# Miniprotein binders against q9bqp7: the designs that were tried, part 66

Target 1, 240 residues: q9bqp7
Amino acid sequence: VPQNWFPIFNPERSDKPNASDPSVPLKIPLQRNVIPSVTRVLQQTMTKQQVFLLERWKQRMILELGEDGFKEYTSNVFLQGKRFHEALESILSPQETLKERDENLLKSGYIESVQHILKDVSGVRALESAVQHETLNYIGLLDCVAEYQGKLCVIDWKTSEKPKPFIQSTFDNPLQVVAYMGAMNHDTNYSFQVQCGLIVVAYKDGSPAHPHFMDAELCSQYWTKWLLRLEEYTEKKKNQ
Key: E = the ipSAE of ESMFold2; O = the ipSAE of OpenDDE; V2 = 0.75 times the mean of E and O plus 0.25 times the DockQ between their complexes.

## First folded at step 7 (miniprotein)

Design Kc31 (at its last look DockQ between E and O 0.62; V2 from the best seeds 0.00; counts 0 for: pae E 1.7 > 1.5)
Fold by OpenDDE base, look of step 8:
Structure Kc31 (fold): chain B 240 residues (1-240), chain A 81 residues (1-81)
Amino acid sequence: as target 1 above (240 residues)
Amino acid sequence: MTVVYVIITVESEEEAREIAERAAELARELGGRVVDVEVYGNRVFIVITFPSREEAERFAEELRKLAEELGARVTVLVEEG
C-alpha cells in the first residue's frame, strides 16, 4: 500500500462535463518547473530487469546497425512518433484551428492504423495539454482527452513496430495514463473528471491499431502502482 | 524461481565469448538453468534461473570472483521470478 495514498478520482468534481461543450480543446502549455514529469518518474523507477532488457536491446541494435545507425534509428523513431502526434492533433482539432494540414503528415501507416479508432473518438476536450498534480507534485503532458465509444478517456497514442495485442505488452503506458488522469482530475485548470483511459498502439505498416481500454476499476489498480513508483522516485531523490 | 541477469564487460569480443562460456558453465555447476546468452562485442548478457535465491546469490558471488580474476566488469541482478 502506498504510504502517501491519494485518490485518482476527485469526489468534488461532477462527472458531468459542464454543458458548455468547449468548442475548442484545451491546450495548456507545459511549464518548465522543478516538478518531475510522469515520464521522468517512470524512467527513473524502472526495474533492474527493465534496465537489463533495454541495455541488451540497445547493444543488439548497435551490433546490427552500428553506433551511428542506431543513433539514426532512434532519431527516426522519435521523429515518426512526433509527426504522428502532430498529425493526430491536427485531425482531432476543430477545423477552424486546423493549420494547413500538411497532407504529408496524414500519409503515414500510423495514421492509417488508427482510422478505425478515430471513428469512435468524439467530444475532444483537450489536446497536448499539461496537467499538474499539486498535492503529489508531478506534471505531465497528455495527448488527448476525448470520448471513446461514448466514454470520456485520457487517450495515449503509441507507435510500435511490433504487435502489442495485450495491455501488459504496453509496459508502463498504463501507469502514464492513470498518472495523467489523476493529475487532470485534481488540476484546477480542468473543470471535468475522467474515469477511463485508452492506450492506442498504432502500427507503421498500417495494420489496425490495438485499443487498450481501461475502465475505472483497472485505472484504480494501475493508480496504486503509479503511487508506488512515485514514492520510489521521491525516496531515490532524497538519497541523492 | 530466482532469475539472475548478468552483464559482463570485457576488453575484447574474444574475451567476451570466453567469459560467457565460463559464466554459463559456472551457472550450470551451481544448479542454474541458462536461459539466454547473448554476446555483443565486448559485452555479455546472460539470463539464468535458479531454484532458490541462495543458489543465485552463490552464483553471483562466484561470478564476481571470476570477473575479478579476469579483470572484467560484472553486474549481477538477482530477482525473484
Scores: ipSAE 0.303, ipTM 0.789, lowest interface PAE 1.0, mean pLDDT 90
Fold by ESMFold2-Fast, scan of step 7:
Structure Kc31 (fold): chain B 240 residues (1-240), chain A 81 residues (1-81)
Amino acid sequence: as target 1 above (240 residues)
Amino acid sequence: MTVVYVIITVESEEEAREIAERAAELARELGGRVVDVEVYGNRVFIVITFPSREEAERFAEELRKLAEELGARVTVLVEEG
């Protein structure tokens, strides 16, 4: 149980859309400051098992590809992920015209992979938008807030070269999603409430993406784990 | 039960194989069960379980002494379960 509990959901907010909602999805720019990001907190508080497995994977890859080859591989993975997110923002943005879209990005295997998921996505409310938890003092940049199969979700788009059919195989992704959710629910720049999460793992070969839906109960369970990671981060920073 | 993750870095593949055997033997002598041992080039990755945290911490201390004697870099990560 975390020492400093704070609720993930805001009882003063509704998850239902209304006519006062912006016609264009929100895109609040991320301001870099002293406040830690969700990704920084998670990177600095990896479990012993995660640290060990990551280091072993890196060593194996370096032996396979060489040090320069490994660096190129990781840079390419990052670039592919960035392009995938840019393509999704373009597809989901009502302001984007066909002439402004990069057709090569839209024809990637990753975009083909998510087509069946995108058919169930509507009512986009935020894209590539900054969130800040004013009380817990952390920030983040979420990918998307939209309705998935009629439920308002924080949606996180992931690329993977290996199958991730179970939510457990996505590691810290559930923590990332609920951290963004809790921040958005208490951020004065937003007026609505999100109670569900969705992690979408897309594949380079166009194989159907795996959606990992997180209902309110599952989000609450991962929120407790996120609070513990945040406490660990705070303690580590205090002791340095 | 307590899980211990060990990462050892040495100067050569031969030294890595030698220290992997020494570390695994040390773990068994101190009541540990060696779950996995993998050598990748000049680095060793070991997973060990101990009945309690006390045995795990004793192993970590003895392994750090062994690493110092052999000029190896060691990271010992103790995770309670």
Scores: ipSAE 0.678, ipTM 0.930, lowest interface PAE 0.7, mean pLDDT 86
Fold by ESMFold2, look of step 8:
Structure Kc31 (fold): chain B 240 residues (1-240), chain A 81 residues (1-81)
Amino acid sequence: as target 1 above (240 residues)
Amino acid sequence: MTVVYVIITVESEEEAREIAERAAELARELGGRVVDVEVYGNRVFIVITFPSREEAERFAEELRKLAEELGARVTVLVEEG
């Protein structure tokens, strides 16, 4: 139980966007500042189990590939993830024409993997957009805000080479989503709020992606865990 | 109950197998339950549970001494939870 509980939802905001359709999804620029990002908070507050599992994976990979091979592998994985997000932003943007799309971005197993999910996505309100929690003082860059099967969600796109059919197998991804939701709901750049989350795990081989829907109750449960991680981070910074 | 995560690096695969067995025996002698042991090349990965943090920290101290005797690098992570 966090000492200073703060609500994820903002009673001052509508959970329904205005009836007037925006012509362009929001894309708030990420600003450099001294407040921590969601990903930094999560990285700095990993459990000992998470640290062990990550280090074990790294050591195995280094033994198999060598130091240089491991560096190239991780660079390629990072590039694939970056290109996947760029492709999704392009696909979901109503302003982008076919001539402006990079053919390499659109031809990947990850994009094939999410096609069945994209059929259920509509009403895109934000893409690759910065959020800041005005009160709790943290920042993030959310992937997408859109309706999924009629429910307005913060949607987080993840790439994976291993199947992740259960939300528990996504580690800190639910915390990342609720942290973005809380920040968006208390950010003056946004006039509406979101009560649901969605994690979409895409696969390199094109296998159907796994969606992990988070209703308001589940989001509230993970929000409490996020607040604990943020408190832990804050306490560590006071001692450094 | 306290969980201990161990990563050991040695010079050879044979040394890895040896220190893995010795670390597991040391854990049991100090009241630990070995949950998992993996030898991968010259690396060892171990998960152990102890009834208390005090027993886990005693194991960590003794394991570091063993690692120094054998020229091994060791990382020990102790988590209550």
Scores: ipSAE 0.528, ipTM 0.892, lowest interface PAE 1.7, mean pLDDT 86
ESMFold2 (binder alone), look of step 8: mean pLDDT 84; pTM 0.812

Design Kc32 (at its last look DockQ between E and O 0.90; V2 from the best seeds 0.70)
Fold by OpenDDE base, look of step 8:
Structure Kc32 (fold): chain B 240 residues (1-240), chain A 80 residues (1-80)
Amino acid sequence: as target 1 above (240 residues)
Amino acid sequence: SKVIYVIITAPDPELAREIAERAAELAKEHGLKVEDVEVYGNRVFIVIEAPDEEALKRFLEELERIAKELGVRVTVLIEE
């Protein structure tokens, strides 16, 4: 049980979106503060197994690609991910805010992969927006808040070269999603609450993306795990 | 039982293979189960299951001795 329990959901916020659908998605800039990001917390609290597996994978890749090849590979993966997020932001943004859609950004296997998911996405409330949990002292940048199949979700878009048909194969992504949910639900910059999460794994080859929907119950379960990771991080930082 | 993750860095691939074999045999001699051994270039990755802390301790002590003898670096990752 976490020592510093905090609820994922805010009882003071109504589940009903206030009828003023903001015509424009929120985009709160990330403030660079001494406050740890969700990503930093997760990275610093990886299990020994995760560290081992990552290092093993890295060495395997270096053996296959060479050191320079691996650097190029990692750079390309990062760039592809960035472009994918930029493309999604462009797609999900209202037409009036659409900078000239770089048609080249839309011509990706990843975009093709998520088309069937995008059909079920509506009511975009936030895109690339910062969240802060003031009490738990962490920040994050969430990809999207929108309705998926009529349920308001924090949506996290991921790229993968390998199929991830199960949520368990998404590693710490569920923790990231619930961390964003919990922060958003208690961030004064947001007037609404989210109760669901969605991880979308997009594939480079354009094969149908895997949606991993997280209901309120599953979110609550992962929230407990997130709190434990946050406590571990906090303890490690006190001992440094 | 406790699972440990061992990463060994050798100066060359040949020594990496040698130490991988020696480490695996050492684990067996101490009653540990070797679950996986992978060698990538100069680095060895071993997953070992120790039946108890005493066996683990003995193994790690001997592994460190061998590592010093061969001039290799051993990193042991243990879940708490």
Scores: ipSAE 0.628, ipTM 0.925, lowest interface PAE 0.6, mean pLDDT 91
Fold by ESMFold2-Fast, scan of step 7:
Structure Kc32 (fold): chain B 240 residues (1-240), chain A 80 residues (1-80)
Amino acid sequence: as target 1 above (240 residues)
Amino acid sequence: SKVIYVIITAPDPELAREIAERAAELAKEHGLKVEDVEVYGNRVFIVIEAPDEEALKRFLEELERIAKELGVRVTVLIEE
């Protein structure tokens, strides 16, 4: 049990649309701050196994591709992910926001991969939007908040070249999703409550994306683990 | 039982292969279970299961001694 437990859900909020809710999805900009991001906390508190496996993977890839080849590979993965997120934001927004031409981004295998998921997504309330937990002192930038099969979710879009059919294959992604959820539920810039999460893993070859739905109970379980990672991060920084 | 992760960095791939074999045998001599050993270039990645903390301590002390003699660097990652 975390020393500084805090609830993930806000009992004063509802997951149902309110007449006062904006008709346009929210997009609050992320401000640079000394307050740690969700990504920073997770990167600084990786398990010993995660550190070992990541270093082993890195050395294997460098051996196969060379130093320059590895840099190109990682740059391409980052660029593909960025383009995928930009395309999704455009598809889900009422107004076109793509920096590149729509036909180039929308033709990607990753977009084909998620078509069957997008048919079940509606009621978009936030896109590429900043969240801050004022009590627990962390920030984040979430991808999307929308209804998936009728349930309001924090949705995180991931790209992968390897199959991820099980949620355990998504590493810290469940922790990232619940961290955003807890922050949003207690952020005064938002008025609604999110109780569910969704991790969507899209594939480069266009094969069907794997949706990993997280109900309220599962989110509560991962929330406890996120609080422990946040506590570890705080202790690590004080004791350096 | 405790699982530990060992990363060894050698100055060259030949020495990396040598230390990988020596470390695996040393672990077995101390009654530890070697789950996995992989070598990529000049780096060695070992996963060890240790049922006894005293045996683990003796193994790590001997490994560090051998590492200093051979000029290799050992990083040990233990899930606390």
Scores: ipSAE 0.651, ipTM 0.914, lowest interface PAE 0.8, mean pLDDT 85
Fold by ESMFold2, look of step 8:
Structure Kc32 (fold): chain B 240 residues (1-240), chain A 80 residues (1-80)
Amino acid sequence: as target 1 above (240 residues)
Amino acid sequence: SKVIYVIITAPDPELAREIAERAAELAKEHGLKVEDVEVYGNRVFIVIEAPDEEALKRFLEELERIAKELGVRVTVLIEE
């Protein structure tokens, strides 16, 4: 139970987008400041079990690939994720710059993997957009805000080389989504709010992506867990 | 009871396997239940269930003594 609870939803703000106002998706730029990012908070507050499992996984990979091989593997995974997000931003953008879309960026197993999900996505309101929770003092960069099967969601795109999700990433990914939701719902750069979240796990081989929908009640449950992680982070920083 | 995670880094794989075995024996001597022991190269990953804090602390004291004797590094992760 967090000592200072704060609501995920903003009662002064509409939870429904204005359908009569088809706007260009928001893309609020990140700005440097001293407040922590969502991902920094989550990394600094991992449970002892998460730390143990991560270290064991790293050791297994280093044993198999060698130190340099592991570094290369990690770099390639990061690059694939970056390219995937760039492709999705391009696909979901209603208008492009004069530059041509990179055809190689659009032809990947990950993009094929999400095609069935994209058919259910509409009303894109934000892409790769910064959020800040001014009261709770954290920032983030959300992937997408759009309707999924008629429900406005913060959508987070996740890549995976194998069908089995990483348990540690899956555990914290819902916290990441609700942290973005809470920040967006209280960020003066946004005039609307969201009540739902969606995590989409895409696969390198093109296998159908797995959507993980979070309704308002589930989001509220994860929001409480996020507040505990933020509180833990703040306490650790006070003791340094 | 409480679950504890122990990571040991040895100078070489042979010593890692030996200290994994010795740590498991030590845990049993102190009444702890060894849930899992895995060795990957020169590192050992142990999951232990402790029945009480006093047994756990005595085990950790002995493990630290053995670690200093053998020149291995021990990291203990305890949830409270």
Scores: ipSAE 0.636, ipTM 0.921, lowest interface PAE 1.0, mean pLDDT 85
ESMFold2 (binder alone), look of step 8: mean pLDDT 81; pTM 0.756

Design Kc33
Fold by ESMFold2-Fast, scan of step 7:
Structure Kc33 (fold): chain B 240 residues (1-240), chain A 82 residues (1-82)
Amino acid sequence: as target 1 above (240 residues)
Amino acid sequence: SKVVVYIIITGVSPEEAEELAKEIAKLAEELGGRVEDVEIYGNRAFIVLELPTEELAEKFAEEVRRLLEELGLRVTVLIEED
């Protein structure tokens, strides 16, 4: 699909706040649909390298932990990520009171890891909010839309046990971010324009999180790659 | 633009895996390719290699599948174009 037929940015929209913009962050609920999610598209169109590396990692971990230990490990990683996202939503929501916050959710190395990033985050416009690209027929649930160092970004919070100092080490995360961005920019439930992305990789031991900022040009480059993955997904579904 | 081939062999002992990796490396080299990495975990072997063209990679994959299936082993061969 030619990128110029399905642009990531919407020329009819502005990234500046309007008087008509809501004062509280949007949280559009994800509706169950047959339309594929961003995560499903990416999971079903993994590169040959990604499939190989995942299987090799899985076998190494099973050898180290046993089958039951591996299941427990993956379950714990998932649960920690879920709790991290819940804590961030609580911290960033202007409607939360101290009474409404779960103190235990805020006590983690991951939250300590991300503190220096949070100091640069303001103007939150959406939290845990559904996006849909009606023309390209995909949906997603984004983590956060807010200003990072003065620039409006789709922000994706990640947890990792290994250092991820380079954006290349985050695999499909840039594709996930731009897929949400393109959907939001063309979703009638939203009125603003997002042109930047931010992937924040937080660490369990509390060491400083790595921020990977994506400017408009980089987002456009990854958008082209996302369109190819979406096309591959559609072709695979025709044969199933 | 080189073509990368990923091989996963299942049902091998570590000794069998090492010997098979050497045979696979020889086949790749005969086709102008190069082995990048070999790792063995339990009863599985993971091999990464490069070949000059997609045509040669497909020929190589067919030879590898034939070799391992004759030995009663399970093999997955994944070809990725640059």
Scores: ipSAE 0.597, ipTM 0.901, lowest interface PAE 1.3, mean pLDDT 85

Design Kc34
Fold by ESMFold2-Fast, scan of step 7:
Structure Kc34 (fold): chain B 240 residues (1-240), chain A 83 residues (1-83)
Amino acid sequence: as target 1 above (240 residues)
Amino acid sequence: AEKIVVYVIITAPSPEELEEIVKRIEELAREHGGRVEDVEIYGNRAFIVLELPTEELAEKFAEEVRRLLEELGLRVTVLVYRE
């Protein structure tokens, strides 16, 4: 899929706030359909390197923890990630829409890890909100759209046990971010344009989170790679 | 620049057999102009990362590895990746 046929940025949209923009962050519910999600596309088109590394990691962990221990570990990692996202949505929401705030969620090491990043986040436009690319027919659920250091970004919150100081160490996360960005920029439920991305990797021990800022040029580069993954997924579904 | 990497996963009934098989795979790689970059053994599985000079040689190497493991009656996964 040529990038010039399906641009990431919408020329009819501005990244500047309008008076008509809602003061409350958007939260459009994700409706499951035959339309593939960003996560599904990426999972079904993993590179051979990613497949090898994942299998090697699984075998190492199974040897260290046992089969049941590995299952418990992965379940706990998933639950910690879910709690972290719930806490961030609560922190960034200006309203009391989240009635059951757990004080323990707000005091986790992951939340401590992101404090310095949160100080630079303002102007929240969307939280836990569904996006759909009308033309390319894929959907996603993005974490957050807000200004980071004055620039409107699609922000993706990640938890990690190990340091991720380079964007390359975050694997498909840049593709996920630009996929959400391209979808939002062409989704009729949204009226603004996002040109930047931010991947925030938080650490359980409270060590300072690593922010990976993606400017418009870098987003365009990853958009081309996302289009190739989407094309691969579509061909795989058509032929299988 | 193209870097052709081959990932090999071997499953054997015992760790003793893995050491000999890894050595044979290292020799096959050398015969195809490649080298072993990493080897990790976890229980009855071996994970090998190799670099080959061209995609053509990597595919020939992969086929020879698959043939070797099939002759031994063992499970193998061989993935050729252009980095």
Scores: ipSAE 0.138, ipTM 0.669, lowest interface PAE 4.6, mean pLDDT 84

Design Kc4 (at its last look DockQ between E and O 0.88; V2 from the best seeds 0.00; counts 0 for: pae E 2.3 > 1.5)
Fold by ESMFold2-Fast, scan of step 7:
Structure Kc4 (fold): chain B 240 residues (1-240), chain A 82 residues (1-82)
Amino acid sequence: as target 1 above (240 residues)
Amino acid sequence: SKIVVYVIITAPSPEELEEIVKRIEELAREHGGRVVDVEIEGNRAFIVLTLPTEELAEKFAEEVRRLLEELGLRVTVLVERE
């Protein structure tokens, strides 16, 4: 049990639609400040195993592609991910926004990959939206909050290139989802409760994306691990 | 529970890594531990070991760092505290 335990769910909030809920998805801008982001906390508290496996993967890639080739590969992976998220935000935004979409943003194999998942996504409540946990002092930028198969989820979109997946943040993705969930559930900018998570891994070749659904129990388990990572981050900062 | 230690060695050539890995295996045994896995990727070696206690793992890590420093080679030693 972490020393500074705090609940992930807010029992005073409902996941059901309310008449006072906005008709357009929320998009709260991320304010840059000294409060650590979810990604910063996770990056600074990688396990020794994660560091070791990442370094070995990098070495294998450099041997295959060369140092310049690896640099180009990493830059391309980043750019593809950015474009994929921009396309999904466009697709899931209000219909008025969709009329003048950039055709190039919608063309990627990654978008083809997620089509069967998107059929089950509705009731979008937030897109590319900032969350802040005032009590635990962390911030984040979540991809999407919407109903997946009738359940309100924090949804995180991931890209993967078979056969060479970029693994840098793969191990921590469930932690990222629950960190956003816990922050949103206690953020005054939001009025609803999220109890489920969804990680969607999309493929460059258009192969069907893999959805990883996280129910409330699984989210609670990963929340405990997130609190331990946050505690480790805070401890490291105090010891400097 | 046993402590896991990760060792990453960089050398000018792959040939040197074979000798160094064997010396590290001997050091692990001396401290009551063992090598779980070894992978040589070009000029780098990636070694996974287990040690019986955190104290022995830290002592082993320090001796590995000294060995590689004396050889003029870069090493990263990571001790899992869990």
Scores: ipSAE 0.685, ipTM 0.936, lowest interface PAE 0.6, mean pLDDT 86
Fold by ESMFold2, look of step 8:
Structure Kc4 (fold): chain B 240 residues (1-240), chain A 82 residues (1-82)
Amino acid sequence: as target 1 above (240 residues)
Amino acid sequence: SKIVVYVIITAPSPEELEEIVKRIEELAREHGGRVVDVEIEGNRAFIVLTLPTEELAEKFAEEVRRLLEELGLRVTVLVERE
């Protein structure tokens, strides 16, 4: 039970039948400042077990690949994820046209993996867009806001190939989604709100991606956990 | 209720690493604890322990840090406090 509870949904905000820009997704620029990001908060509040397991995994990889080999491996994994997100932004942008670079991005196992999910995605409202929670003082960059099977969701795209075991992002994914949702719902750059979340795990070999839908009740439960992590982060920074 | 403690140590040689691990195991017993798991990966040891109380776990953690400081070596001690 967090000491400073705050609602995930904004009671002053409701769905509008005339919400602006159904044809042009929002892309609010991310401004880096003193306010912590969602990712930073989650990384700084890992459990002792998570830290221990991650360090052991890193040591095993370094012994196998060498320090330079491990750096190259992790850099390549992040690059593949970045390219996947670029491809999805291009595919989901209604004003984008096919180009040679777009064709190279579209020729990946990850894009093949999500094709069946994309058939159920429509009404894109935001892509790679910054969110800020002014009251709780955190910021983030959400991947996508769109309808999934008729329900408006904050959608988070994840890649899965040689995943790091027990890393923060793997088991913190629901917290990341609800943190973005809560920030968006209280951000003056957005005139609407969302009550649902979707996590999509795509696979390098093209195997069908796994969607993980989060309804409003589940989002509220994870929101409480996010508030506890944010509270922990705030207390740690006061002591540093 | 038992307190879990995680210890990660780095030593310059396998012989020194083994001696340090043995000393940490002795320190754990001196504080009423037990070693749950020890894993050696190259020049690092990854140790999981339980201690009977938070007070004993903190005392153990302090003594481990002091031991490695006296040897001029780095250590990470993580106490799972609740």
Scores: ipSAE 0.400, ipTM 0.843, lowest interface PAE 2.3, mean pLDDT 84
Fold by OpenDDE base, look of step 8:
Formats: sequence, structure tokens, C-alpha cells
Structure Kc4 (fold): chain B 240 residues (1-240), chain A 82 residues (1-82)
Amino acid sequence: as target 1 above (240 residues)
Amino acid sequence: SKIVVYVIITAPSPEELEEIVKRIEELAREHGGRVVDVEIEGNRAFIVLTLPTEELAEKFAEEVRRLLEELGLRVTVLVERE
């Protein structure tokens, strides 16, 4: 049980999306400060098993690709992910739909992969927007807040070369999503609340992406796990 | 409940690595544990072990570190706490 329990949902915010479709998605810039990011918290609180498995995977990849090949691979994965997010931001942004869509960004297997998900995405409220939890003292940059199948969600887009048909296969991604939800729900820059999360795993080969929907109950369960990770991080920092 | 211990060893050669893995397996047995999994990737071994208690796991970890440090080898020992 977390020692410092804080609710994921803000009772002071109405669940009703204000009927005014914001004409423009929010894009709050991330302020670099001493406050840890969600990603940093998760990375610094990996289990020993996760560390071990990651190191083993890395070693295997180095043996297969060589050191330089592995660096190139890692750089390419990062670049592909970045381009995918940029393409999605362009697709989901009402203003950018008319401007210089780099057509090359749209010609990816990952974009093809998510087409069926994008059909169910509407009412975009935020894109690449910073969130801060003032009380719990963490920050993050969320990918998207939009309606998925009529439910307002924090949407996190992921790229994978391997199928991830189950939410359990997404590792700490559920924790990231709920961390963003909790921060957004208590960030004064946002006037609305989210109760659902969505992880979308896009595939390089253009095969249909896997959507992992997180309802309010599942979000609450992962929120408890997130709080524990945040406490662990805080304790580790005090001991340094 | 058994404590899981992860050991990562880097050796100058695969042959030396195999000998070290055997020695670690023996040390695990001396502490009432066993090897669960061994993967060798080039000059690195990835060993998963189980020990009966945290105390035995920590003693084992110390012995492994000492042994490998004396040999001038790099080792990472991770004791999974419950």
C-alpha cells in the first residue's frame, strides 16, 4: 500500500467533457526543472529482473549486430518512434492537416498499422502536452488526449517490431498512462478530467495495431502501482 | 519463499566463463541454492539462481563478488528482494 496515497481522479472536475470541442488541441510546453519525469521514475525503479533481462537482450543484440550495428539499430528505433509521433501529431492536429504534411512521414508501416484505431479517435483535446502533478511532484509529456470510441482517454502510442496482443506485454506503459492521467487530472492547466487510458501498439509491417483500453477500474489498479514506483524513486533519491 | 539472484559475468574467454559458471553453481549449492537458468552470450554469462533465504542470497552474492574480483573479472550480482 502506498504511504502517500493520492487519488487518480479529481472530484472537483466534472467528468462531462465541456461540449465546446476545443478548436485547437492543447500543447503545453515541458518545462525542464528538477522535478522528475514519469519516464525517469519508471526507468530508475525497474526491477532487478527487468534490468537483467534488458542487459541480456542488449548483449544478444550486440553479438548479432556488432557494437556499431547495435548503436545504429537503437538510433533507428528511436528515429522511427519519433517520426511516428510526429506523423500522428500532424494527423491529429486540425491545423496541420492543411499545411505541409511531409508526405514521407505518412508513408510508414506504423501509420498504416494505426489506421483502424484512428477511425475511432475523435475530439482531440491535447497533443504532445506537458502535465505536472504539483502534489506528487512529477512531470510528463503525454502523446494525446482524445476520445476513443466515445470515451475520453490519455492515448499513448508505441512502436513495436514484435506483437504485443496483451496489455501485460507492454511492460510499464500502463503505469506511464495512469501517471499522465493523474497528473493531468490535477494540473491547473487542464480544465477537464480523463478516466480512461489507451495504449496503442503500432507495428512496422503495417499489421493492425493492438489497442489496449484501460477503463477507470484498471486505471485505478495501475495507479496504485505507479504510486509505489514513485515512492521507491523518492526513497532512492534520499539515499543518494 | 525462494530468493532469486541474477548474476552477470564477463570473462576474457568463453572457456574461462564456463569454468566460472561451474564454480558459481557449486557456491550456490553450498548456500542451499540452485541454478535455474544459464545463458552464455559470447564472453558474458547470464545466470539465474534461487536461494532459500535473503541472508543466504546476500552471503552468496558476497562470495561471488569476492571470487570474481580476486580473478579480476567483472560481475554484477542482483538479489531480488521480496
Scores: ipSAE 0.502, ipTM 0.870, lowest interface PAE 0.7, mean pLDDT 90
ESMFold2 (binder alone), look of step 8: mean pLDDT 85; pTM 0.834

